# Designs tried in a protein design chat: VHH binders against Uncharacterized protein YNL108C. Part 3

Target 1, 262 residues: Uncharacterized protein YNL108C, of Saccharomyces cerevisiae (p53929)
Amino acid sequence: AIENIYIARHGYRSNWLPKGPYPPPPTGIDNDVPLSEHGVEQAHELANYISKLDVKPEMIFSSPFYRCLETSKPTVEALKIPLYVDRGVGEWYKPDRPIIPEPATHEVMSKFFPSMISPDWEPSIIPSNKGETEEDIFERCHKFWPVFIDRVERKFPNVKTIMIVTHAATKSALGMNLLKFSSAKEPIDNKGTFIRNGSCAIDKFELVKGENESIPFEEREWKLTMNGNTSFLTNGEEMNWTFMNAFEAGSDADIKARRAAE
Below, E stands for the ipSAE of ESMFold2; O stands for the ipSAE of OpenDDE; V2 stands for 0.75 times the mean of E and O plus 0.25 times the DockQ between their complexes.

## First folded at step 2 (VHH)

Design a16 (framework vhh_7pa5_2; at its last look DockQ between E and O 0.51; V2 from the best seeds 0.00; counts 0 for: pae E 11.8 > 2, off the site)
Fold by ESMFold2, look of step 3:
Structure a16 (fold): chain B 262 residues (1-262), chain A 124 residues (1-124)
Amino acid sequence: as target 1 above (262 residues)
Amino acid sequence: QVQLVESGGGMVQPGGSLRLSCAASGFTFSSYGMSWVRRAPGKGPEWVSTISYSGSYTSYADSVKGRFTISRDNAKNTLYLQMNSLKPEDTALYYCAKAHYYGSWRTSDAFDIWGQGTQVTVSS
């Protein structure tokens, strides 16, 4: 049964750089932007960090978006572990977008990431194609966990440690659901701490020892033992985001607002 | 650049009240959550309260819950802290912070504090 869960956000996006031109999405899908060179460097730093952990992930479950697969690639190569795509950990898009991007198919993604994406994994849940409110993505992540973990544990009964590579909002909502909060807008302690969601930041959640692993996933207790760690990154924490922000994480509006505040 | 200017501090007797203000400029105030933090003499920073971008969610440290009220006026780009039933242990330099973008929110790091803060002194 699963005892350790890492959750990481993709690296620094190409369109976060102060100056273009920016590469078009390799898949042709709106918002499916690649990492910048800086983001690729962050992904390698993350892989190096993960390679030195005492408790290493044994497999990766990635968002289907290009930047998450790019972020995962150095770790897959370093650890020689399988990667699966699950749409359930996909990006958050607000309902006011005129078109909600749908991720590339397995076939298209495999063209860009040959021999990386393992077959025979179905989405645990499919995000709404009409966008999601803050409450909707929190609910999506709530429904995701029991379906996802049940399938992981049935298919891979000897695996104890996994890593999810995803996006800021999804990372936060997944973690808050594991910690059994009722919304993604709560601090996680009496010091006002929030889950940190910088580019290439990584969380670790550990199963509370002494729990019967045969109990339903929803009844298990988890603790956050690593919160948005970026200590291994040359530039430290960048582009942190929480649901206290009015804009979608890393959107053009978010970037514009950040630059106006500088 | 982001600028946060705290005011409204002063000396009060135990049981008294003060209202702190934080004037914000250099960013779209209504898009960000805000916090109050304080630093007592010889101590590291302590989180006091947080308010969401819209004001619909608030949270408080246990030491101030029921006595302090955080609020904001997005039209005036101003954050407030109403402090009632003040105690000597509330004596500190109070800062407002734009915590969720600055890394300083984490307890192992210093808070991102702009300006000089506003001193609150509670003594008899």
Scores: ipSAE 0.006, ipTM 0.306, lowest interface PAE 11.8, mean pLDDT 86
Fold by OpenDDE, look of step 3:
Structure a16 (fold): chain B 262 residues (1-262), chain A 124 residues (1-124)
Amino acid sequence: as target 1 above (262 residues)
Amino acid sequence: QVQLVESGGGMVQPGGSLRLSCAASGFTFSSYGMSWVRRAPGKGPEWVSTISYSGSYTSYADSVKGRFTISRDNAKNTLYLQMNSLKPEDTALYYCAKAHYYGSWRTSDAFDIWGQGTQVTVSS
């Protein structure tokens, strides 16, 4: 059974920089923006941190979006572990968004990341192409976990530690589901703590009940032992986001609001 | 400039009620979650309650659940805390705080903007 799950948000996006021009998405897909140079540096710092952990990921499951694959790349290279893409951990888009981006295909992504993406992995779940409410993304992640974990354990029965590289909203929703909360808008403790989702922030979840893989996922219990860790980043936490925010993480509206608050 | 200003505090007997207000300015209030945090003498900050940007979701510390109600009026850029069945242990300086979306782990915690606080004293 899977015993440890790391979940990381992608690095600092190119379009988060205060001044343009911003590079177009390499894939040509709207919102599929690349990391900034700073983001790439963060990704390397993340990889360096992970390489020093006692319990290291044995596999990475990444969102199909370019920035997540960029974020994953240094870790893959450092640890020499396989990477799979799962649409189930893709970006969250609200229904009122004019365009709901569809991620690039495996074939397209493989051109940008040669030999990095392992084939033979079907999506555990596919996000709605009509966008998702806050409830929808939470439900998506709720449905994602049992399907995903079952597949991982069947296909890779000896793997105990995995890493997911994803987006702020998805990271939060995934984590909150593991902790068996009813929404992503609740604090995880009486201190008002939320799952923190800075760029390249990393969470760790450890299995505390249900070590036998025959135990259904729904009966397993997890604890959060690392919450949005960014201690290994030179600049620390940047661009944190929670569902308490009215804007999509990293959206133009989000950036505008952030700038206005400065 | 971003500013939070609390009001409504005072002295009340056990079992009494108070309603705190927090006036926000300098940012798009309706876009951010807001919280109440209190600090009792000699103690660290204690989270009390949080409300989402739209008001659709609320959460409370166990110590105040069932007694306190957080709400907001986005049209007035105001956050509220209705405190009922007050206890002596509720005595504290109460702060309204904006949810933290930016900054560094080196300098920030759960909240990035705080008011000056309003004193609540529960005593017979």
Scores: ipSAE 0.022, ipTM 0.354, lowest interface PAE 6.4, mean pLDDT 91
Fold by ESMFold2-Fast, scan of step 2:
Structure a16 (fold): chain B 262 residues (1-262), chain A 124 residues (1-124)
Amino acid sequence: as target 1 above (262 residues)
Amino acid sequence: QVQLVESGGGMVQPGGSLRLSCAASGFTFSSYGMSWVRRAPGKGPEWVSTISYSGSYTSYADSVKGRFTISRDNAKNTLYLQMNSLKPEDTALYYCAKAHYYGSWRTSDAFDIWGQGTQVTVSS
């Protein structure tokens, strides 16, 4: 059974830099933006950090978006572990967005990341191509977990530690569902603590109940032991995002709001 | 106008060493990661090594790891590749390129900028 789950946000995006023009997406797909050079270095810092952990991921499940694959690459190389793409941990797009991007196919992703992406994994859930409300993304992650964990444990019965590389909203929704909260807008404790979602921030969830037992996902209990850790990054926490901000993570509106606050 | 000029190639026997240089101009060199890419006779481009914009992180193709060292001097706008323990299989035209994407370089369309290259020939 899975005992440890790491969830990390992708690194600093190229379109988050103070001024453009920005490089076009490598895949030609709207919003499938690559990391900035700064983000690439954050991805390497994350890989170095993970390489020093006592409990290391045995495989990675990445969002199909280019930035998440780029963020995963240094860790794949350092640990020599397999990477699978699961569309179920893909980006959040609001319903009123002009374009809801369809992510790159396995063939296209493999052109940019040769020999990195394993082909033998089907999406646990596919995000709506009409966008998602805040309630929709939370519900997607709620439905994702039991399907995903069952499939991982059936296919890889000896694996105990996995890592998911995803986006800010998805990372929050996944974590809050794992902790059995009803909303991504709740604090995780009585001190007002929220899940932290800086670029390349990493969470760790540890199984409290359900170890080595064939029990339904709904009966398992998880503890957050690392909350959006960015202590290993040279510049620390950057571009933290929460559902309280009301903007799509990494949008122009989000960037302007974050700069005004910081 | 962006220019990349490679130099330092030549003929060497197996086990020998060469140091390649790439002089960059027309863009802010220190703002971009850089790569070395090679084209062997009859083959497409193969990614060799990448260095991050600050020089703090490097990566290498499995075929050259432990033998080649990539480095950069941002004050001189110059990229280097130190090649040790050269093998006949390393015979190729070597190019420097802006590191735009991760992965192996099996198509010329993957590179933002190409220089003219510098020829490395390893033979007895």
Scores: ipSAE 0.202, ipTM 0.621, lowest interface PAE 4.7, mean pLDDT 87
ESMFold2 (binder alone), look of step 3: mean pLDDT 87; pTM 0.884

Design a19 (framework vhh_7pa5_2)
Fold by ESMFold2-Fast, scan of step 2:
Structure a19 (fold): chain B 262 residues (1-262), chain A 122 residues (1-122)
Amino acid sequence: as target 1 above (262 residues)
Amino acid sequence: QVQLVESGGGMVQPGGSLRLSCAASGFTFSRYWMSWVRRAPGKGPEWVSTISGSGGSTSYADSVKGRFTISRDNAKNTLYLQMNSLKPEDTALYYCATDYPYYSGEYYFDYWGQGTQVTVSS
């Protein structure tokens, strides 16, 4: 059984810089933006941090979006572990968005990340191409977990530690579902704590030991032992986002609102 | 034309030190993350160390931590690797390489130099 799950958010996006011009998406796909130079530095800092952990990931499952693949690259290279793409941990887009971006194909991603993306992994769930409400993204992650874990454990029976690289909303929804909450808007404790989602922030979830290794996924219990950790980043936590925010994480509206508040 | 020219390799006894240099030309050096990668006879490439474009972030392979130091001088377009407490296991061809994602077909280590030989032998 899988005993440890790391979940990380991608690094600082190129379009989060205060001054353009911004590079066009490398894939030509709307919203498939790359990391900034700063984001690439965060990705290397994340890889260095992970390389020092006592319990290291044995494989990575990444969102198909360029920023998540780019964030994963230094860790793949430092640890020499396989990376698979799973659309089930892809970005959240609201239904009122005029166009819901379809991520790059394996062929296109492999042009930009040659020899990094392992074949032979089908998506555990495919996000709606008509967008998702807050309830929809939470439900997608609820359905993702049992399918995903079953497939990982069947294909890789000796693997105990995995890492997922994804987006702020998806990271929250995944974590809150692992912790058996009914909504991504609930605090995780009685002190009002939420999952932290800074750029390159990393969570750790550990399986509760004693009675859990032989039980079905739906009955397993998980403990959050690292909450959006950014202590290893030179600039610390940046661009934290939660479902209490008014706008999609990293959208132009979100960035504009944050700059107005500065 | 992108050009990376390594120098500073040589023969040294165990416990000795060497400083490698990599002179870069043909691209905007300060915008690229730079790495040192080595290849021992009969083995594949092993990543050794990386430094960010600004020099603010560095990382090292476990086998060299505490012994090697990567640095750069962006005014001189030069990358360095200070190697201390050398071991026979450090014997390899050492390459410098670019290690910064760019928007036209990203590779791990887009550009490689010709390498400089380091031999640690008694």
Scores: ipSAE 0.000, ipTM 0.104, lowest interface PAE 21.4, mean pLDDT 84

Design a20 (framework vhh_7pa5_2; at its last look DockQ between E and O 0.13; V2 from the best seeds 0.00; counts 0 for: pae E 16.7 > 2, placed apart)
Fold by ESMFold2, look of step 3:
Structure a20 (fold): chain B 262 residues (1-262), chain A 125 residues (1-125)
Amino acid sequence: as target 1 above (262 residues)
Amino acid sequence: QVQLVESGGGMVQPGGSLRLSCAASGFTFSSYWMSWVRRAPGKGPEWVSTISSGGSSTSYADSVKGRFTISRDNAKNTLYLQMNSLKPEDTALYYCAKVQPYYKSGTWYSHFDYWGQGTQVTVSS
């Protein structure tokens, strides 16, 4: 049964650099941008950090987007653990986008990441191709958990610790659902704390001690024991985002707004 | 199922202009980057230009930069290449291609899933 869940955001994107021109997406899909060199270094720092943990992930489940697979790669190599792609932890796109990017297929991504992506894993849920409101992505993550965990526990009954590599909005929505909040816009404590979602930031959720682990997944209680940790990164926290932001995380509008605030 | 049909080629004098079109069907055109590739007589394929799915990012081979402009109309599922200041060395069969790029050893490479039949451009006096 699953007792520990890590959730990490992809590293620093190539198009977050202060100057362009930026490399084209390797898959040919807009918004499927690769990591910058800085982001690749963050991914290596994350892998090094994970390799020293007492409780290590035994498997990775990644978003199908290129930057998440890039972020996962150093950890897969360091720990020699399997990785599966699940579209259910994919990116959040607002409904007012004229076109919602569809992620690359398993075949396409396997050309970029040879021998890394394990076969025979169907998506736990497929995000709307019409975009998602904040309420929609929260609901997607709500539906994701019971389907996903049931499948993981049935296929891998001896695995106790997994890691999900995803995007800022999805990371926050997944975590808030585990903590049993009714929306992603709630603080997690009396001090107004939100889940931290910097590039390559990592959460840890632990099954609560003293709870009956044989109960249905939806009734299990989880505790956030690591909130968006970035202490292992050379530059610390970068590009933190929450649903209190008016823009999609890391979008051109978000970057422009951050620069205007200087 | 994927179909790419090029048109707009012809014979022009040096310094002239042509506008190539590529009609796409059988896939979600607006989700993919598209390229123009050309093949001169007796030569292998040469990449000419690439445009992102939304049209905001373009790139060009050095040999055509400043003279050719790639564009797309996603409402009409059509890719374009405006060719100005044509030279005899631009003589080639021009293809449009659906792009599948990949990254290897720090370098971007393009893999083209499907090619059209091509349209002939001949620049000669």
Scores: ipSAE 0.000, ipTM 0.165, lowest interface PAE 16.7, mean pLDDT 85
Fold by OpenDDE, look of step 3:
Structure a20 (fold): chain B 262 residues (1-262), chain A 125 residues (1-125)
Amino acid sequence: as target 1 above (262 residues)
Amino acid sequence: QVQLVESGGGMVQPGGSLRLSCAASGFTFSSYWMSWVRRAPGKGPEWVSTISSGGSSTSYADSVKGRFTISRDNAKNTLYLQMNSLKPEDTALYYCAKVQPYYKSGTWYSHFDYWGQGTQVTVSS
């Protein structure tokens, strides 16, 4: 059974920089923007951090979006572990968005990341092409976990530690579901703590109940032992986002609001 | 061949408005980010605004934020710049530019590989 789950947000996006022009998406897909140079540096720092952990991930499951694969790349190279793409951990888009991006195909992504993406993996769940409400993404993640974990454990019965590389909203929703909350907009403790989702921030969840694979995922219990760790990043936490924010994580509106608040 | 043709420029008083258009041809317009760049007399080019291929992402220079709005109609292969609250400092030749990504030293960058001929905007009392 899976015992440890790392979940990381992608690095600093190119379009988060204060000035353009921004590099267009290499894939040509709207909003599929690459990391900034800073983001790439963060990704390397993340890889370095992970390489020093006592409990290291044995494989990575990444969002199909380019920035997540970029974020994953240094870790894959450092640890020499396999990477799979799962659409289930893809980006969150609201229904009112004019365009809901569809990720590039495995074939296309493999051109940008040669020999990095393992082909033999079906999506655990596919995000709605019509966008998702906050409730929808939470539900997506809720449905994702049992399907995903079952598949991982069946295909890789000896694997105990995995890493997911994803987006802020998805990271939050995934984590909150692991902790068996009913919403991503709830604090995780009485102090009002939220899962922190800075760029390249990493969470760790440890299994505390359900070590036997015969125990349904729904009956397993997880503990958050690392919450949005960014201690290994030179600049610390940047661009933290929670569902308490008014806008999609990393969106133009989000950036605008943040700048206005400065 | 790539062609960008700007229009809509003119002379306006301070506080006035103009709407620029850029007609694009010779490439898959909807696949590329587009930008407006301006050059004032005696100055170098200044980036004004950029819009993503699908239009979901926009960015602006600080000097024009809140006053200018970039948009696009991919069905018409046209880029727009709505300019409100114009100032004398906005006087410049405005160019439509195609954004081309390139990879360097482990990260992606962009440059303007094609420009139009520009349309003149003059803000004067």
Scores: ipSAE 0.053, ipTM 0.538, lowest interface PAE 3.0, mean pLDDT 92
Fold by ESMFold2-Fast, scan of step 2:
Structure a20 (fold): chain B 262 residues (1-262), chain A 125 residues (1-125)
Amino acid sequence: as target 1 above (262 residues)
Amino acid sequence: QVQLVESGGGMVQPGGSLRLSCAASGFTFSSYWMSWVRRAPGKGPEWVSTISSGGSSTSYADSVKGRFTISRDNAKNTLYLQMNSLKPEDTALYYCAKVQPYYKSGTWYSHFDYWGQGTQVTVSS
C-alpha cells in the first residue's frame, strides 16, 4: 500500500515575470507556459532537496502541462525514477474562461521531454473541457484519489512512496481531500492554517491507517507532515495561492491581487 | 486529420487591400497559436504574423507592421489577415500554419506545423 505521498507545485512561470514579451508556449497550446529561468533553478533546488530525504519518491505522476513536466525533470534525473502523466492532476480552469485548453498528447510531450515520460498509464479522471467551478475541481480530486490509488497499487504493488507534480488549486484540492475535508476553503487545524502553495512548494502526506491494499481508500487516514515546504529554495516561498481570492492560479487577476496585497 | 484551407487572395494594385481567410479543421483550433507565412517566387518562406490562441497577443514581421492585422474567430475556426497599403514586395503565396514554438539556447523559435495549400496575392500596377 502507498504510505507516503509528496505533492509539489510547479516552479515559477515565465509569464509571471514583471515584463514581457513572454515566450509563446512550447507546445503552442493556450496556457501551456514554460518555467522562467528562475523556475528552472527552483526545480533543481527541489530535486536536490528530495535527493537528500530519508524517504524518497519511487515514481512521479505529473500534470500534462509543460511547467509540471519541466519541474519534474531534475528530480527524474537525480533519482532515476519513472514519470507518468495523469490528466487527473491537471490545471484548474474556470467555466467563464474563453478557452479551456486540451493538454499536449503523449507523443508531443515526449518530443519535448525525450526518454522521460512512461507511456503505460491512462488518466485516472479527465477534467471537464467546459471548465470547473471551485466545487467541481474539489469533486474531481475527490473522485481522483480512489481510482488513482487503486491503479497504482495494482500496477506497482511494492511501491510505498509517490510524488505528484501539479498546480496550486489542484494541490490544495488533492490535499484537502486526503485529509477528509469537504471543501478546499477550510483550514487544516483550529489555528487557521491553510495548505501553502508557493512555486515548487512540496507537501508530504503520511499514512496513519490503511496499510493493507484490501482497505478501501475511503477508510484510510492520512496526516500532513510537510505543508508547502519551500525552506530549500534560495528565495523561499513565492507566489503562494489560495482559493480565498477566487482567481485562477497565475492568472493576470491573481497576480494583480497579490501585488495589491503587498 | 489536420486541414487548413486559405482563401481571399487575388490581384490588386499598389495601395490596395485584401482580406485573407483560413478555415481550420481536424484539431481544436481555439487551443493553438496560429501564423501566416508567405513564399515569394524564388525565395524561401517568410514569417508574416502570429496570433495567440485567445487573440490577446499578436506579433508581426517588420516588413508588414502597421499595414497588416491578424485576427481570429474561434467560434468559426477561422484565421484572418487584413492586408492594407499593399506593395509589390507583398506578392507571394500566403499560407496559414499551426505554430509549435520551441526553446533552444536561450532563444524561442517557431516550428510551423502543417501548412495549407496557400492563396496567391499579386500586387502589380
Scores: ipSAE 0.000, ipTM 0.325, lowest interface PAE 13.6, mean pLDDT 87
ESMFold2 (binder alone), look of step 3: mean pLDDT 83; pTM 0.817

Design c01 (framework vhh_8cml_1)
Fold by ESMFold2-Fast, scan of step 2:
Structure c01 (fold): chain B 262 residues (1-262), chain A 124 residues (1-124)
Amino acid sequence: as target 1 above (262 residues)
Amino acid sequence: EVQLVESGGGLVQPGGSLRLSCAASGFTFSSYAMGWFRQAPGQEREFVALISWSGGSTDYSDSAKGRFTISRDNAKNTVYLQMNSLKPEDTGVYFCAADRYYSGSWYRAEYDYWGQGTQVTVSS
């Protein structure tokens, strides 16, 4: 059965820098923005950190968005592990957004990340093309887990450790569902602790109960043993996001609101 | 009112073909993934096929893969299941179902809307 799950947020986005001009998305797709040079440095620091862990991921499942693939690349290269794309861990877009971006196809992603993206993995769940409320993204991640884990264990029966590379809202929703909470807005303990979602922050979840693959996902119990760890980054935690924010994580509106408060 | 109405079932000999249709009304069809499930006599309801809202992604059970094809026409609010090389084991009531997400076979209980079903019998 899967015993360890790492979940990481992508690195610092190019459009988060205080002054443009910003590079256009390499794919031409709205909001499919690349990492900044700083974000690429964070991705390398993440890969170096993972390479020193006693328990290393055996494969990566990435969001189809450019920033998540770019964040994954140094780790793929350092560990020589396969990477699959699963749209089920894609970005959260609110329903009031004029256009909900359709992510790049496998062909387009492979043009930008040659020899990195493994074929033969179909999405475990696809986010609504009409956007998602906060309840919708939480429910998407709730439905994602049992489908995803069963498919991973069926296809890769000897794999024990995986890594997911995703976005702030999705990372929180995935983690809170794995811990069996009913909302992404509640603390994980009685001291008011929340999952931390800095750029290139990494969570670790360890299996406590249900080590046999014949045990249904719903009966398994997980413990969070790393919460949004950024201790390995030169600049530490940056761009933390929670569902208490009104804006989409790392959007232009979010950044402008943060700057206006300074 | 939300309705899903299946049609196209019937009696067919082994090796034959049937095309099932499911006409949807009362919700925004183009925003929902659509699935087909079946229930054989004395058995639990099982997943057959799933199609995303745009038709760009499909999924099939092991028993359906290579023999069945799911498709949809969003202009007509209809989802189809083309069934070829039918076997006696394919006998059952076939249901269409709508889900806001492109979810797998695991969560029939989590589908938002269900049809009443259409009988498919493969014999003799």
Scores: ipSAE 0.000, ipTM 0.200, lowest interface PAE 14.1, mean pLDDT 87

Design c02 (framework vhh_8cml_1)
Fold by ESMFold2-Fast, scan of step 2:
Formats: structure tokens, C-alpha cells, sequence
Structure c02 (fold): chain B 262 residues (1-262), chain A 125 residues (1-125)
């Protein structure tokens, strides 16, 4: 049975720099942007941090978006662990967005990340191609967990520790569902604490009950023991986002609003 | 390349305060994490504090936590160490040092590329 789950956000995006021109997406897909040089450095710092942990991930499940695969690469190389792509942990796009991008195929991803992506994993859930409301992404992550955990434990019965590499909104929705909250807009304690989602921030969830694979996901209890940890990053926490923000995480509008508030 | 010059050391009574400054010259100061180390006579250099290149992350030795504060001003190419509640055991030569990345506590002098000449701090009754 899975005992430890790490969930990390991708690194600093190339289009988050204050001035362009910005590199086009390597895949040609709208919003499939690569990391900045700074983001690549964050990904290496994350890999170095993970390599020094007492409890290390045994495999990674990544969003299909280029930035998440790029963020995962240094950790895959440092730990020599397999990486699978699961569309169920993909990016959140609102329904009013003009285009809801379809992520790259396995063939296209493997062209850019040769020998990194394992082929034998089907998505646990597929995000709507019409976009998602805040309620929709929370519900997607609610449905994701029991399907995903069952499939991981059936295919890899001896694995105890996994890592998910995803996006800010998805990371919050996954974590809040794992903790059995009804909304991603709730604080996790009576002090007003929220899950932190800086670039390359990493959460850790530990199983406190349900150590046996025969125990249904709904009966398992999880504890958040690391909340959006960025202490290992040279610049610390950057680009934190929550569902209380007015704009989609990391969008041009989000970046503009952050600068105006300073 | 970075050149570092410390200032602000001196003699203080136990319980007193000092603010150390480290002035950096060179093109890439803002790309470096900055640390403070100290060395007592006959001892090896000991880690005191570290600050990331942006100032967004700091780390302290156990002896410095709660008493010392590291900060930086990238516009002035300067890093500071505010030292409060000084004790006789804080006596030593204080060095500022630069490393390209902040990848943890960075306890080891060998992780740092550039060093100042040091400034003497003496805490004596």
C-alpha cells in the first residue's frame, strides 16, 4: 500500500519573465510552455533536495505538459526511477478560455524526453476538453484518487512512495481532496493556513491509517507533513497561487496583477 | 567574479549588538547566495547564516537562531548581519562568502567560491 505521496508544482515558466520575446512552445501546442533557465535551476535544486530525503519517491506521475516533464527530468536522472504520464493531473483551464489545449501525445512527448516516459500507463481520468470550473477541477481530483491509487497498487504492489508533478490549481485540489476537504478554498487548519504552491514547491502526505491495500481509499487517513516546501530553493517561494487569486495560475493576467500589487 | 569586503566589527559587552556589512563588487553579486562564517583562534571556520540571491530564503546555525538576522540589499550590492544578544562565545573573525546556489544549510566552507578578508568581533566583559 502507498504510504507517502509527494506532490510538486512545476518550475518557473519562460513566459513569467517580465519582458519577452518568449520562446514558442517546443511542441507547438498553445500554453505548452517550457521552463525558464531559472525554472530549470529550480528543477535541479528540487532533485538535489529529494535525493537527500530519507524517504525517496520510487516513481513519478507527471502532467503531460512540457513544464512538468522538464521539472521531473532532474529527479528521474538523479534517482533513476520510472516516470509515467497521467492526464488526470494535468493543467486547469477555465471554460471561458478561447482554446482548451489538448496536451501532447506520448509520441510527441517522447521525442522531447527520449527514454524518460514509460509507455504502459493509461490516464486515470481525462480533463474536460471544454474547460473546467473551480468545482469541476475539484471534482476531477476527487474522482482521480480512488482510481489512481487502486491502479498504482495493482500494478506496483511493492511501491510505498510516489511523487506527482503537476500545476498550482491541480496540486491544491489533489491535496485538499486527499485531506478530505469539500473545497479547495478552505484553510487546512483553524489558523487560516492554505496549501502553498510556489514554483517547484513540494508537499508531502503521509498515510496515518490504511497501510494495507485491502483498505478502500475512502477509509484511509492522510496527514500533510510538508506544505509547499521551497526552503531548498535559492530564491525560496516564488509565484505562489491559490483559488483565492483572481486569475489562472501563471497566466499573463496573473503576472500583471502581481506586479500591480507590488 | 565577486570581491567581498566586510566592515562593522568591533568590541562589545555581553548582551550588546553589532551590525556587520559586506560590500560586494563585481557584475554577478545578485546571482549569488551570500553567507556569513566565523572563526575563533585555533578553530575551523563555522557556518553562521545564509541568504538566497533574492533575499527570499534564509538559514541560520543553531547558535545564531533568534539572535542574528541576515539581510541583503541588491541595489547596494551589500549583505548585512544584525547580531543581537551577543555572548563571549560569539567572539571571532567574521567572514562573508558567496556561492552560486543555495542548496541547503551550506555548512561547508568548500561550497563557497569567494571570501572576504574578515572583520574581528570581540565580546568581552
Amino acid sequence: as target 1 above (262 residues)
Amino acid sequence: EVQLVESGGGLVQPGGSLRLSCAASGRTFSSYAMGWFRQAPGQEREFVALISWSGGSTDYSDSAKGRFTISRDNAKNTVYLQMNSLKPEDTGVYFCAAKPYYTGRSLYPSEYDYWGQGTQVTVSS
Scores: ipSAE 0.000, ipTM 0.110, lowest interface PAE 21.5, mean pLDDT 86

